# Designs tried in a protein design chat: miniprotein binders against q9usj1. Part 34

Target 1, 298 residues: q9usj1
Amino acid sequence: MFSVGKKISFILPIKGVLQKLKDNAQKTVLLDATWYLPTDTKNGKKEYLESRLPGAQYFDIDEAKDHKNPLPHMLPPADEFASYVGKLGIDRNTNVIIYDRKGFFSSPRVFWTFKVFGHEHVFLFPNAFNAWKTEGLELETGEPRTPKPVVYEGAKLNKDLVASFDDIVKVIESPDAAGVHIVDARAHERFLGNVPESRPGLASGHIPTSINIPFTETTAAGITAPKPEEDLEKVFSSHGLTDKSVPIITSCGSGVTASVLFAALKECGFKDVRVYDESWSGYGKRANEDSSLLATGP
Short names: E, the ipSAE of ESMFold2; O, the ipSAE of OpenDDE; V2, 0.75 times the mean of E and O plus 0.25 times the DockQ between their complexes.

## First folded at step 22 (miniprotein)

Design f15 (at its last read DockQ between E and O 0.88; V2 from the best seeds 0.82)
Fold by ESMFold2, look of step 22:
Structure f15 (fold): chain B 298 residues (1-298), chain A 80 residues (1-80)
Amino acid sequence: as target 1 above (298 residues)
Amino acid sequence: DKYVRIRISGMNPELLRKFAEEVIRIAEEYGIEVEIYVENGKITIVLRGLSEYTADWLIFYLRWLAYEMGIKVEIEFRKE
């Protein structure tokens, strides 16, 4: 791990990335996790096939998912995760460095996924393409490299990193006893309930007791990188999040931007952070049918 | 000579106004020139004086924001 003072960080500057890539004793795999909203015309896999960081493999959150669940991007079963990443040349001891072409948008989702299944050697590389260009390094074009498949053993879901709908219900039914903050990464107007949901059958609003921290408050220059830790702590403290030991559950539309908050909170030393994988895609349908599950406004 | 053209529409005028205000805020922060036009019930915003790098992340951010606000958006980046 490249150190910054006394703190160990999973967010790597380019020097740390290059050092890990040079290490002959420890295998390192770069993952391109680029993903676009359904309304965008761009395609992450197509872009990866045209150019990538040298040697990068592509991680598709819409392929590496629970195919039996109609909700978007739900975590795959552990054995399917293991099979998927093993085909990319990743075993349990592989250093995995994850980037996305937009900077810090979808790569935290893949980072969280690896953490959920117990992969310890996983890191984020924000603003990767700009950093690569600034260092004078070339992208790889043409046919992507074919990894040597390996067996990934020991994948097991860590329930301490994932929240279920039942976990949410426990918090809203007994908020003082639960002692848990639910944090919504969606844009403010969507949280307030002022925007009709694009998916049919979803209520407009938010989970009762939840706090809105749009994930873009935690990023620099749009969505290119996380803010420096000092600024992240100010963002969180301004929303009442100062006790690093209090459990936090992050939520959003489908679990992608909630993972940006997950990464930002962990960088600031919050000890117990979970992502609500269903997010509004699952919760909003239930809230449409049961108004006790729905809050609107500030 | 480089510009971003943004055309927005939607059912809620307040959300359109808030989107435009965010575009203006970013433009001021990054020294980007902004022009706003209303034509046939559509709002057009033209941004000038930005690099390709800035345009790239700005377009991505604005597409995300439009999605979150339920706003229909057409965004083009051009070199004149």
Scores: ipSAE 0.805, ipTM 0.912, lowest interface PAE 0.8, mean pLDDT 91
Fold by OpenDDE base, fold request of step 23:
Structure f15 (fold): chain B 298 residues (1-298), chain A 80 residues (1-80)
Amino acid sequence: as target 1 above (298 residues)
Amino acid sequence: DKYVRIRISGMNPELLRKFAEEVIRIAEEYGIEVEIYVENGKITIVLRGLSEYTADWLIFYLRWLAYEMGIKVEIEFRKE
């Protein structure tokens, strides 16, 4: 009986979450990372205040960002990240389990953020609310608990997980030499450049040489969870991504759904995956000024 | 009866069509009843027979898609 060794995945089912919560050997913090598009009527923080997984803290991607950068979701400085998560009761040794209300939309961004700053014990809990309800567990309501603040030490940005504009330029200038795949997580029509950008000063289109994998191709039941690994492999292989050693850069509108791809790719064992943090919010502006940076069509 | 009413509008009729087709595709995949009509110059899609869970993730997805396609969308979910 070949014990198919349960690959320890950073993506946890409810049983895995419950097990970690029961394990007193290590502190565990649940993070509600629910975030909606600015155009949406819902607000993640407001919903968090209404109901949450028991003991969950809220991680606000709109707050935990570089406020000095005009782009919407740039990584915060390491010290600010440390301060932010420290106030949530998270230190370097804390098991951090991240979920969002929709299932697998914004939680990967927070996951990626923790990885960027070198946190080891970080996990994703997809479809958390549904799983919780299905197990007959109750949500917490009322005022959230205030955690005891702790000091998060050793936060350092891992550049190997973050692609810069310069990194993108290197790829487009020498696609064959770079051997890097740029994967755009945006919807197909946006990738094609058929959609006018709502923000002024942004071009419509995509990064030259990039391929389009709408992040929803990697999710099941809408955006509730990542597809099973087997299905993810099929998705990626269909787009020519079969070599797990090939460097990949993910991009999207503002770095959120690019992180969904990051998580999915990592689940499939891709070794070198970076998120282009500026994504189209930053790149589109540059492309608007320099047409050589812009591609349209498939 | 539970229903989701989706109203879309925009300057590009092709994008509107594609959006509607996507809704239809999903509805067919999940066995959801679909009604489509034009009202006040907007395309209206009514989905019936959805669970609250299905409606929730579908609405979220469609809002994202509409945003990505530059489409104005109004969505109403009636639970009863």
Scores: ipSAE 0.828, ipTM 0.924, lowest interface PAE 0.6, mean pLDDT 95
ESMFold2 (binder alone), look of step 22: mean pLDDT 82; pTM 0.784
OpenDDE base, look of step 22: ipSAE 0.800; ipTM 0.913
ESMFold2, fold request of step 23: ipSAE 0.788, 0.759, 0.799; ipTM 0.908, 0.897, 0.912
ESMFold2 (binder alone), fold request of step 23: mean pLDDT 83, 83, 82; pTM 0.800, 0.802, 0.792
OpenDDE base, fold request of step 23: ipSAE 0.825, 0.753; ipTM 0.923, 0.899
ESMFold2, last read: ipSAE 0.787, 0.784, 0.787; ipTM 0.907, 0.903, 0.905
ESMFold2 (binder alone), last read: mean pLDDT 82, 83, 83; pTM 0.794, 0.800, 0.800
OpenDDE base, last read: ipSAE 0.804, 0.775, 0.786; ipTM 0.917, 0.907, 0.910

Design f16 (at its last look DockQ between E and O 0.82; V2 from the best seeds 0.77)
Fold by ESMFold2, look of step 22:
Formats: C-alpha cells, structure tokens, sequence
Structure f16 (fold): chain B 298 residues (1-298), chain A 80 residues (1-80)
C-alpha cells in the first residue's frame, strides 16, 4: 500500500522472523539474551531452561565476556567470542535473531556484540513473547535443543563500533574540535550526580560534555520495543542530534542500555555510533580518583 | 484481583518522590489505577487494572529505575 522510501531494518516484526525461520537458503538461530539486574530475583538462564521460542539458544552476557577484566560485561576476545557462538551452532553465514523476555533491554547488547565481531546477518526481535502468543504460536518447553557445534571463522573486533577510555578523553579535552557527542543512557538523577553509586569507588556524575538520554525515552511500553523510527528521530532531535554523520558514543552503567541507544540510533540512520564498553563502571572509578574527569548537574 | 504492590525506601526523600511521580505518570498513560500510601518516609504504591503482560514489563522497568536511583524496592505481583 505504501512503498516510497523503502528501508531494510535489522529490527524484525514477527512476520519477518517467521519468514527467516522458514527460509531454507540460510540457517537461522534464535537467541534468548534475557538478562536481569543484580538486584532482581529472576535469572535469565533459569527462565530459558523452563521455556523459550522454539529452538532458541541462550546467550549469556555474563559468560560471553572478558574473564580477565574485572569490569562487568566487557567484550570477550574475538577468538573466545567465536568459540562461544560456535557452540551455539552459529557460523558466519547464520542469521541470528535476538530477543529477550523483557522485550528490548539486553538483546541490543548482544546485537552490538555480534556487529562488533563482524557478523552482518544479525537482527532484533522486540516484544518476542507477546508477539508469539498473539499469533497463537506455542513456546518450547522441556529440555532445550542441543545444537551441533560449528567453527566460527573470521571474528575480528571492529574498532569503529567500540569506544575506549582514550576515545572519551580526546572528546572531553577538545569537544568542539572532536565533533563527537557522548550520550548517556542512565536515568537522569544518576547522570546529574544525585545518586550515590552502589559499587564503592565510583564517582557520582557523568562524563563532561555528555548528553543524557535515558534509554527509556527511546522505548515503548517501558522497555518492550523501540519507538517507531519517526518518534525516535524526534527524541534525538530534541536533544540536538540531527546530523546523521556526526559521531556518537553511547555510555551507561556497564554497556547494556548504551546498546539500546546504539540500536535506536542505527535504526534512525546515524552512520557512526560506538558503545563505550567500560561505561560508568570503568570511567566512574577514574573520575573518583581525578575530579577533572567528572561533571555533575545538567 | 490482580495488583502490583511496590514498597520503596531510601535516605533521599526527593528521589523517592521522583520515583513515585514516574509511577503515576506511567499509570496515567496506560490507564492503570494507582493508590499511594506514605508512612515514616516509606512509600507504598498499589497498581490495579493491568493484565499480566503489562505488570511484568512495568515491574522490570520499575526495578531498573529503582536501581538507577539508588532506591530500595520490594515488589509483589498478585496474579489472581
């Protein structure tokens, strides 16, 4: 009915998911990326073992990480990423469709992780369980399917998608010359510095020059799905983000909700978006030891 | 009846008030009935008129917000 301005999106509605699952030309793997805050009583792996979308494998962001780094959720080395996803039956040519039970919270982190290591056939399925139920489709229960491990070849970190602490320092030392926007996905009061950090040794506040867009401004129904693209563009433009060519670095507490902003920005066509993987967990410690790295207030 | 009961506490009354204001805002947006009780700096919020799907995403969102705001939260969901 309406075809002007076609766009191919990595965010799939259920019809697109079902089409890819039925496609015989290319293997598709569903990933359950459900993850809960440390203060939550629920456990994503335990819930996955009880029920899942048919055939889904579990991707654990607390397992697929750099185990040699004390910071939370840091990207694993490329060879360890390859080994991890190969155990899930994923090779470089596999379509990977990622969901989480809360809708659009932890699945963008896993999406970003695949993009970082050069996996191009990766998609998000927001609000998956509700969409599945609404279509009259049944969940899989009982023992999960065990995939045949495969070799994942060619995983290589794409530096264009990851920001380091040194990248942040360059921006704050010369903000006009850098021409980079740092966008903080944390709740507003935490950004302002009005909330003591729960982990000791972290300063309260934000990265100087950064803009606060709590990730929930980009989602519908709390956290179930991203807003429609037109509404996302209004959110970003209301914060001064209108030039799609300007580099953007997203940050949060530990890189999970920064990845929600990453996905939303990419959906809107922003060309140069990176996630600051350390986020406040690493930066806040440095800012506690060096107040020149710390800003508070609006 | 199904309800969500949220008990919040913390040392900063301004942050507790802001949390409650956000709950009210969401309740108004989604047609959810809200009752708020205040005693000794603790706030109890009771939400009614929501289905299980709405309750689950709302609870998760509110746990995230409480975590971000340094607020201790206890949430009970009565599904029946």
Amino acid sequence: as target 1 above (298 residues)
Amino acid sequence: DKYVRIRISGMNPKLLRKFAEEVIRIAEEYGIEVEIYVENGKITIVLRGLDEYTAEWLIFYLRWLAYEMGIKVEIEFRKE
Scores: ipSAE 0.795, ipTM 0.911, lowest interface PAE 0.8, mean pLDDT 91
Fold by OpenDDE base, look of step 22:
Structure f16 (fold): chain B 298 residues (1-298), chain A 80 residues (1-80)
Amino acid sequence: as target 1 above (298 residues)
Amino acid sequence: DKYVRIRISGMNPKLLRKFAEEVIRIAEEYGIEVEIYVENGKITIVLRGLDEYTAEWLIFYLRWLAYEMGIKVEIEFRKE
């Protein structure tokens, strides 16, 4: 009787979250990773200060980045990451459960970040606020608890999870040989190049050979949660992504929604998924200077 | 009455239309009442008959979409 061990998903329902919180064998830290678009009137940190899941710490993707890089949301250096999460009371053995107020928008970016630096015990809690409320649980208000700082050891960037511009170039130069799918999480009109870029110096369009899968196709309505695995499979299959062994690179505008695709693909068992961290913020500049890097239309 | 008022503006009327069409699509899918007004190059969409939960996720999605489409969006959610 081959006990097909149910692979424990890194995506946790509320029951799974509660179980981890009750388990005293390992320290668990809830991370509020709420982030809004710059054009949004809402502020994640502000909202965190107002209410949060009990004991949650705030992970600010605008702070936990490479400040030396002018591109938005670039991965921080390993030591800076370690320092940042250490101050949040997170060490290598800590269960990190990440949520955001929208449900499944910015939390995957933080999830990916932890994975990049080799953290094993990291999870996503989709639709956290609604799930919490539905269970009749109370939110925490007032001043957040200051965690006891700890030392996060062993942070090392896993390059296998991060695609560089050079990696992209390799794909576009030899698409058939590379056998790599580049998936763009941006909206369709953005992908087509029908929309002017908000940032100066960025071309409009997409990476040649890339496939457009708006990240919203992988989420429930309102971006509250990933679609069920069965539905995700249908989505990916409809775009020709059926072989789980084929390398995939996800991209978007600034690396946030690309991480949503990352999480969804990982949930479906894709083995080799990388996020192009620069995404269009970096690539679009290059494409603006070199038209060979730019594709428009479908 | 609970309603979501969406006002969009931009230089590209085609994109504004596409955005509006997307809103209509969603509204139809979820049985939301839609009113659309066009005035002075701006499109105002009023959604009625939606609950707070639906409104919240929809607003977020529409903000993202507007951002992606390079259009200005103003959204008002009246909860009561």
Scores: ipSAE 0.701, ipTM 0.876, lowest interface PAE 0.7, mean pLDDT 94
ESMFold2 (binder alone), look of step 22: mean pLDDT 82; pTM 0.790

